# Ledger of designs, part 61: miniprotein binders against q56419

Target 1, 326 residues: q56419
Amino acid sequence: MEGRTLEEVQEEVFKRHGVLVPKKELEDLAKALEEAGLLLTEKVEARLKEEEEKLKRERPMRLAGLSYPEGEREARAFLEAFRASYPGEGEEARVLLMPHLEPSRVPEVYGAALAALEKTPPPERIYLVGVAHRPLKEKAAALPVPFQTPFGPALPDLPALQALDALLPFELFNTPLAFREEHSLELPLFFLKGRFPEARVLPLLVARRSPELGEALKVVLRDFPGLLVLAVDLSHVGPRFGDTPLTRTLAEEARRRDLGFLERLAEGEPEAALAFLGANPTRIDGVEVVASLLPLLRERKGKVLAHRLDLEAPTLSAVGAGTLVL

## First folded at step 19 (miniprotein)

Design oe1
Fold by ESMFold2, last read:
Structure oe1 (fold): chain B 326 residues (1-326), chain A 84 residues (1-84)
Amino acid sequence: as target 1 above (326 residues)
Amino acid sequence: GSEDLEEELEQAIEEAEELAEQVEEHEEAGRVDEAIEAYYRLAKELARISEAARRLGDEELFERAWREAIKAYDRARELMEETK
């Protein structure tokens, strides 16, 4: 009934059913539907307000029992199985790029991250930089609260977060609801907290490239050294992402883009890595994070440990994931 | 438009000037914790000046304000280390 007059609705009902419904009855129905819609809106708004207040104190697990086990003993066995999926050795990382794709889809890629963490001295803190899947009020955001994991809470590094906020031209602590269901932090954090149970965390999201974030982090890392983690996925190709169905040629292009991107990062050339992608035709997820963190990636050489372009057969689509140490 | 950005810059400059007076007062009075907090706030306003200048195309102010933001931040860090 959107955009129609009551007379037009009345006429359609008469033509279709042979009954002339009085205009007042149609007016009463329209009013009742409008009131019902308003009440639903008020209820949703109140619920979101409640969730926002809860997030001021902690961020609970959302994916326990779905993407990883809820219990600590089972979670440790889960980590061991993922490590075993990558039979090689890692290398020490000062910067780690790892995925946030569903772990069961790319087990050896997460296993490679665990192998790198085995070679990495336990850091005092982890700068965990994910990709915002919900809009942020600013280019980037942090949530300065404990994130629950099966291994206990991942405590925020409040002094480092406050220092970072002090060097940004916007309020870092914005958009708490964007963290509520953000898997780009939760999934990598499971692996990181499992390996480094005593490390504090700076849980950061990037929505849009923020050169000021990278410059600020360069200063903060000088005073608050730690492990920098880019929790990003790579190519997204196929119909689920607005593309043609996956073909062998599209898959090979996505793989070529993923590997060329990672290899240029491994050479300490993040600007060249971005330039290699051009218009980013395979929609590599990590572009905005890398573009934000250029000062932290320049001249850091390292190695690509693993890569997979994982097929989503039901959607004729694929997503790339990789593990890079710098 | 650019008028809003110029207003943003002017507001950040006013806040930075006020904070610069506050840090001086706090340091002179020996209020170290207050000075640290005020230096952090000053660094943030200087970062806002720097970003506004960049968007306006004023490269010299952009770079100078960023260096001043780091100096304010560094002073806060020095004060924190002295009181450990």
Scores: ipSAE 0.859, ipTM 0.954, lowest interface PAE 0.5, mean pLDDT 91
Fold by ESMFold2, last read:
Structure oe1 (fold): chain B 326 residues (1-326), chain A 84 residues (1-84)
Amino acid sequence: as target 1 above (326 residues)
Amino acid sequence: GSEDLEEELEQAIEEAEELAEQVEEHEEAGRVDEAIEAYYRLAKELARISEAARRLGDEELFERAWREAIKAYDRARELMEETK
């Protein structure tokens, strides 16, 4: 903000318009502008409070008409087109790693996830673990409300969520507003709800690695069996992410790290997968989730079904996505 | 600092002791729903003790408090099953 005196403002108005505005009128204007700023701040705070209260009842679709169709009929056709993009059979998943990248960018990667779900007995519930893109008050959070989808509401598994909360050293239900725009839950949920319409959901976010979350989930899954889904993306490279422009060398390194990470997870060696990434120079998105869930990933062997490092020509950047079954 | 963390640990221990008394009272009185809720709260305070101990470097208390958290949780689950 420029620190002008009222005399300077008065002089500029006179210069531009030929009118000498009395000092009192300029003082009144300054006070009115300050009061209007306070009212705008109050209205923003009231709006955020209203959004938070709405999220305590349900989480509406935010990406319908943008990332997937809003109507159920069109949504089913969309789902089937994605399955057709992967020409292969899946494998039964007890744990599924799938992306949350815009689906049209990696159709065969989502198609591979659908192929795995075809081989997977319908679960009673899905533990859907995404990546918080907004700050959480704690290391992890959940939102125990219905999430709307074109296939109907995905209902929360309240008993399992309450049991999980009881085993955590922090309040699990801690940051409702962080879920408002969280695509890492909404995009995978579209595919999961479309394939398993009767499954309840535990919608979970990780902001920072939480070993206590993994230990608690190990106990809760004993009593509340279900499908564990890691909804994570892989490498993020290029200028959009703070790098120099994407080169073939950088893209090759990102692909090597993506596949090396997934392959070590597929061997049941999640600690080795994390160690392989070191400082995570290609910014694989899934590291905090994997680090949280180590007890659930150890000694589970499986298979990498699909991978793509998707190039963004306009930004000279790339994002990796993969499908892993354990 | 570590002084704040030790204070957190002491408070969590006091809360856990109070909850353990409440659970005993609820079970003796046959207030099953209240006992279940108290056991879940007890498990949570024991998980807080466990995490505080880990941060203080007290490995023995970390592991013991976690085992006790699971025991309180398991008791709540048993009571829920008995009422089916």
Scores: ipSAE 0.864, ipTM 0.955, lowest interface PAE 0.5, mean pLDDT 91
Fold by OpenDDE base, last read:
Structure oe1 (fold): chain B 326 residues (1-326), chain A 84 residues (1-84)
Amino acid sequence: as target 1 above (326 residues)
Amino acid sequence: GSEDLEEELEQAIEEAEELAEQVEEHEEAGRVDEAIEAYYRLAKELARISEAARRLGDEELFERAWREAIKAYDRARELMEETK
């Protein structure tokens, strides 16, 4: 390995490709390379290129059998159980804000999203806007390929994606490898595809606020109507995120920020929601998504259906999740 | 810097002018699919002009270029609906 550590190779690959290769995979590759006399970096790059070429055809499930069942029958029972975890009734959504957190952590929040979807007429298409947890080349990106689900592939709306690209000042179809392991799309899409099997999807990621995206989508939505879904989490507090262990005071502040953000969105005041957060000291995940979609959120009144601040006990950290309909 | 943005703006203007000529040629020749593609490309370059202008603080050009981007987009959509 020319004197480089596995960690240095991992960091280099992450910086270049936005993919975190597990150390174990690098160890296995390094062993195979010692046997083959090849450089680890070249093999990793070749593998990533192969993965990128596969992503031109489809995005495979990564969390099947982990976060949700792989089999369709079991997946339907999973949806039913999550819906049952929310005792309330939903409302019709034109815009749905829902989490992308591990479903088992916040079942009733996903249940509230399912309750809203029960009251929503089947859309022709779903604009699914997630958070990029990996670097993008541009402020936002799309992947115009089928996403695999236990309910069959979620097919892209290619005409609407093309129309959106035409109105953006950057290439929309960028950084395909960022979608490979992006859970902010995969987890919400499970629930959406399970409820709306015939809906086409526009899988979008936002890395940084792009007001241009909101203006472009406003035009596209005129000709290509559909359900807008914001797949975002809320506060991230505790040691995993650079804070002290969760205290009552820290939890109360996280809840205050989460609810204050969601309530202002429910009032149709997305700028007030952003202003309320200020420097975002509790690290609300959805800020860049909301800041990108302001034209679509203005003057829309709605309702907060669910909220939870979920404790990750091993790290004494917590993540906020909410469901909002507009 | 500002110089890089001015260069980006100038390039996008040149590309938009070339695409505007191509659109006219394709429409006059009845090459509908090529005209649709050229209109979508024109809309993108006009969107680039709009964003560059916004970043440079030229509000008039920002608004004008965005309106023209929407017109190019709308024309592409009209041609698509006529061919269905």
Scores: ipSAE 0.845, ipTM 0.949, lowest interface PAE 0.4, mean pLDDT 92
Fold by OpenDDE base, fold request of step 21:
Structure oe1 (fold): chain B 326 residues (1-326), chain A 84 residues (1-84)
Amino acid sequence: as target 1 above (326 residues)
Amino acid sequence: GSEDLEEELEQAIEEAEELAEQVEEHEEAGRVDEAIEAYYRLAKELARISEAARRLGDEELFERAWREAIKAYDRARELMEETK
């Protein structure tokens, strides 16, 4: 019986469950098994089912000790250092666009977000809209459980989540496994929970543009007011994303698209921002999120606080990050 | 395809009609919590009708179903505030 390769098992699990299991984890499991292939797949599926059952109760930290400190004292010092990396002052935000990139790559962009949050009255709730980097069953999803942070659990706003679900033409509470390792929520939530410890959270993921989400949220925000946060990155260019190595021309084009997108959002023209990108040749990450939230972004004027195109030298690739307040 | 959308629309209409009857029964009986739940479910089915109609190109049904979804939602919210 030709044993399946680790790559075949990884692909099968991804196709079935929308989860990319790290090759190293599969190797460790395979070493513990007498038989590879089918038995390994069954073991991975059993583990994923157990993780899905855990996600009915809470979402544990995955990036603690990697992207941010696990300990509360060290986490507070981390926030202060990031705030210090941005020399400017913030403005009050009703809508905050911020990155979800690895914080150490763009500290001043996160610092600008913290500066805006300093000028923002503590919200009762935060609508945190991230990008699904894994497939969802629906266009968007929510996970109605506590998210663990170094500052304690970020508690869900269950009444507001229920109200949102009632106005959507699909089941909002879908694909819990997509939240397990989704950094687009975990990373911004660290900063948000650290600044607003008492705020409840609505953790939302967008996989594909859902105009219905924006219309539903517009109604829900009337009865459940809060801070809207778009946790999105900007351009993704270079070999990791299918381009040639970063050149001056490619970097200038990425910056032009990032800034042109953010500036049009700052003018209250989200449709013009989307139209400006066209086919999105520099792969701005936040396009599907913005396209879903048009009713909430229209006519809101604001300010771009920070932007960076960060080079990942080992791959000669770059990712754009920005902070915008509306 | 279009046939799948028509079936989705028909199913959502049937479910919405059943929920509208349940809402009326619960309100008349003074079962407030059950009425709230039924109104939220009704709002969801009306939102499904609205989206199916939009995809099929029925702009009138799209707009009407969405307005009714908001009304069902608003009634649920009203009942919730009255019980506080």
Scores: ipSAE 0.846, ipTM 0.949, lowest interface PAE 0.4, mean pLDDT 91

Design oe1
Fold by ESMFold2, last read:
Structure oe1 (fold): chain B 326 residues (1-326), chain A 84 residues (1-84)
Amino acid sequence: as target 1 above (326 residues)
Amino acid sequence: GSEDLEEELEQAIEEAEELAEQVEEHEEAGRVDEAIEAYYRLAKELARISEAARRLGDEELFERAWREAIKAYDRARELMEETK
């Protein structure tokens, strides 16, 4: 057990209880425990392999009935309710930054994204770039399969994905299980597929900043034009994220960091946006995606349409979300 | 360590040189589908060379290999467009 030999265990049992357990009985117990552990490990490995095989064919909805309605009619009404939460007009987007936070927490921020999509010509494809919440084998990954939605499957753009893979120094299709529960793709995709039902999708995740991804995407977008979507959240502050309970001062700092970041992106200055954050003291989660996509964000001016720093009352914490068009 | 990166770079260069010969052979023989696949593979090996060079601090090889990766990619795209 704790690094002890069977003889030491036997001695300790005798010392404590006055019973001498034969070494053979201790050996039999150790063997049984090892065999049980090996069987459990094999069962877990087999289940994970089965799940990976399923993900090679499609990615099913996991948040239907939880974050959005499962039925198509109800899902369309849901989109319209979110659009109504933002009474303003959008602007055409070649690049859209939108959240992946639970939609009911920031309805006007998703509504602003819908307003931008109303002004955006239907793209042939959408480059959907989310944040990996599970480890990836590489800095970034894609899953080249249909993603199910209430509006039908979002089909992958296989030629564009293969072209992207050809320009990367690593295998792009590298961690299917990381996509299984990844809400940073599923939640934005619901809104995107609802507005652009015919667009194909490149479902991409970033775990760590990858300048090579941005350079490759710049080349691929030339040949496979489409809408670039950064599906990211902003500040994360409070005890859930390692701080003291949310104070007015911490909330004001988080809001200032969120807006300063978004405004510098809107001026076409992504390097300045990253520099403004310094050590990123409010933990804006969009940083790794922006740092990966610098070549696609430089000199592209636009507008911040919406922002909210949303309180998580049970945890005395908050998460920021915003909508930016470039 | 850096010796591992240098070995990766050497292996990627050898693979890229072999692929460069293959694309020439495929194009000369009119094997367009094979040429397209070889150009995509060549682009990937050149991207690997570029990244390894960047990590080793060789800025000139980094930039040259990336430009060559784009050229190989562009050639594959041109061949695909010709066969539509």
Scores: ipSAE 0.846, ipTM 0.950, lowest interface PAE 0.6, mean pLDDT 91
Fold by OpenDDE base, look of step 20:
Structure oe1 (fold): chain B 326 residues (1-326), chain A 84 residues (1-84)
Amino acid sequence: as target 1 above (326 residues)
Amino acid sequence: GSEDLEEELEQAIEEAEELAEQVEEHEEAGRVDEAIEAYYRLAKELARISEAARRLGDEELFERAWREAIKAYDRARELMEETK
């Protein structure tokens, strides 16, 4: 390494490829490269280029065998167990808000999503809008390739993606590497593909609020009707997120904000939901997604099916998750 | 800042004007697939005009350009349906 820090390499990779490589991956690669006498930057760039070329064809599973089973039979049993974890009945969804948190942390919340999907007629296509946990070149992006799942590939709706791109003031097909490990799409897609095997998918990421995305989608949905899915988490509180350890007071505030947000969405008042959060001091993850989709959420009444604030005990932190149907 | 947005707006207007001419040429020649592509590109440039105008505070141009973007899109969709 020509005296560059891992942080400098991370920044350079981000500037060139729009991908924030985790420091741990860089450390592991640095170790391997020290052994091989290779420059970290060149090896990282070559690997990212190879991954980008692969992403032109398909998005492979990254969380199979970790967050969900790789095998189809086991995956079906997984779905059934998650559905069983929610004792209620669902409602038909035209819009579904569901989590993207590790499924094992909030099984009943995913169970509520499955319950809603049981009452939902099979859509021709699913607009799956996730949160970009990595930087994008634009406010939003799409990846127009098959996403691998235990139930077979989730195929893109290319005509609908093309139509959406035509109505956006930026290139929709940007930052393919941001999709490589984005769990906000992969985890909900497992449940969606398992329930609707024949549905086409529009995998979308939002990094920053894009009101133009909601207006474009409103037009596209006229010609390309489908299920809209917001794959978002709620509050993020505790030391992992810069707060003190979780207390009763902090947990009550997180729940109040999560439920107050979801209830206002359920009333068809997404602007009121955003206004209720203000500066978003509990860091509700879905804010930028909701802010981008306002035209599609207005005047839609629905129901909160589930909510949980899940404690991560090792860090004394907690993440909110919810399921909402509209 | 504002200068960059004005330049982006000017470029998008120029591209939209060129695409409007191309659409007419393709439609007159009966080149339906090329017309569809040109209409989708025109819709995109009109969307760029709309967003640039919004950021510059030109509300009239913002609304007008967006309406025209939808029209270009709708024309592309019409041509696609006619070819089925």
Scores: ipSAE 0.861, ipTM 0.955, lowest interface PAE 0.4, mean pLDDT 91
Fold by ESMFold2, fold request of step 21:
Structure oe1 (fold): chain B 326 residues (1-326), chain A 84 residues (1-84)
Amino acid sequence: as target 1 above (326 residues)
Amino acid sequence: GSEDLEEELEQAIEEAEELAEQVEEHEEAGRVDEAIEAYYRLAKELARISEAARRLGDEELFERAWREAIKAYDRARELMEETK
């Protein structure tokens, strides 16, 4: 009934069906629908409030049994299989870029991350920076609670999180519901917690580039040193993402942009990496994270360990993933 | 709009001035935990001043407020280390 009067509805029903519905009956129906909508809204709001309260205590696993095994023994074997998918040696990382794409789609890319972690001294804490797939109230957010994993809870570094919040012009602890199903934290965390079971975590999301986040992190990392992880995917191309069906030419372009982006980051040139993408026509989702973290990436040289543009045959689409150490 | 941002800046300045007085009082009284909390709050308001100044195009205030945010933060960190 949007934009129509009850009289107009009555006329249309009569024209279409030959039945004159009294206006009182239409008025009663409209009132009942409004009341039902209010009740549904109240139920949804109560449900969301309950979920939000649960997230103030912990963030449960959502992908156990789907993306990785639920049991610790099976989860350990899973990590070993992924490491074996990358036959090379890693390099020490102070900064690690790794994917959040479904692990089984890019096993050697996650294996390269594990190889880098083998060469990396156990950090006291991990700054895990993912990509918000749901809107945030601010440009970035954190959830200062344990994240459950098959290897036990990944505990938050509360002192470091509070220090970070103190240097931001917005409340860092916002939008807890955005974390409920956020795989860009959960999937990398499985690998990180499995390798560094004693490290605390700063679980961070970026929705929109936040230069102030990078400047604040530069100060916090001075006092709370740790491993910086950019948990980002690369190109997204094909019909699932608004393109024509994937062609060899589109796939080659996406691969070229992925590698050109990673290689410029590896040269310590994050501004050049962003400029190389221009309007970002292959939709690399790592750009907002990189743009936020410029002060931490400048002049830090490193190496691209792995890359795959993974083809998704049912959708004729592809997603890129890479492993970069700095 | 810019009027909303100017109001945000003035509010942040007022809060920072109140907090600056509070940190001085807490330190003089030996209330270390309260001083630490107030310094963290002061750093945050100075970061808000810095960001509002940047968005208004006041580069001098932007950089000065950020340096002052770091100083307040550093003082909180020093107090935390002194009480370990």
Scores: ipSAE 0.863, ipTM 0.955, lowest interface PAE 0.5, mean pLDDT 91
Fold by ESMFold2, fold request of step 21:
Structure oe1 (fold): chain B 326 residues (1-326), chain A 84 residues (1-84)
Amino acid sequence: as target 1 above (326 residues)
Amino acid sequence: GSEDLEEELEQAIEEAEELAEQVEEHEEAGRVDEAIEAYYRLAKELARISEAARRLGDEELFERAWREAIKAYDRARELMEETK
């Protein structure tokens, strides 16, 4: 009935099939189709509401058996294998930058993070800051529920999360669905929970830079000390990301951008790190997180422990990953 | 543009004033849990005042409102620690 009158439909049916369908019957059919469309829309909305309610109670594993083992014994062996892929020693981290890229693609980069955690006193809580891959209602969000892992649930630090929400000019807890499939929290959390089984977690996502988040976290960390983790990837180059196929020149530029960014962060100069990227031509995805957390990164010196620009031969593309301690 | 921001600021100030009265009433009545909750809400409205002031270019109000947000937050923290 889009753009057609019932009389036009009736005439077309008669012309094509030799049957005159009464206008009442066509009106009944149109009403039934409209009602069926409304019911389908309501069914989809009911499903989303149901999933949102589930996420208000817990966040289940989505990547067990895909990116890491489902069973606890196998998961512990997996952690040890990743640690072994980085032969160096770490340094104590008050702030840790680590990737969220598929672990098997950059094993020594995750191994470097584990090496840093070995040198880090077990924190009471971890501020885990990832990158939102789904829209948020605000610049940033949190989900104050247990996150399931093969090592048991990572419990939320509810007092610290409530304190953080109280210092933000926006609602922190209003986008539960964005967490449903968010690997930028789940993949780092596997490693963090395996090494710090008693630590509570503040699972945070940034969609767009939020200077107010950094200022609020500075106050909350004073009262609720813990480990700050930036769970971010670096350059994204090649056809998968809208570029031409990866060349040696593009790969060298991506590596230079990644390392220049990390090195400036390691000197305690996060504004200089952002300025070095300019328009961000290699699409480092850690930019919005760093820009949000400037007050927590300034004047904090440290060291780059590992970096890899990982080649995706089938897509002629690459993604950078790094480990930085501050 | 700025007229809408000024209205947002006015609304946040009115809400903060109401919450300031509520925290006073709760503390005087010994309703500690309600006072803590109201102080957290007050801190949030003061943070909203601070952000609106920043967007309006009022740097003095931006900084003052943020300091007041921290004071409200600190008071909630003190009440929580004092109650065992």
Scores: ipSAE 0.836, ipTM 0.945, lowest interface PAE 0.6, mean pLDDT 91

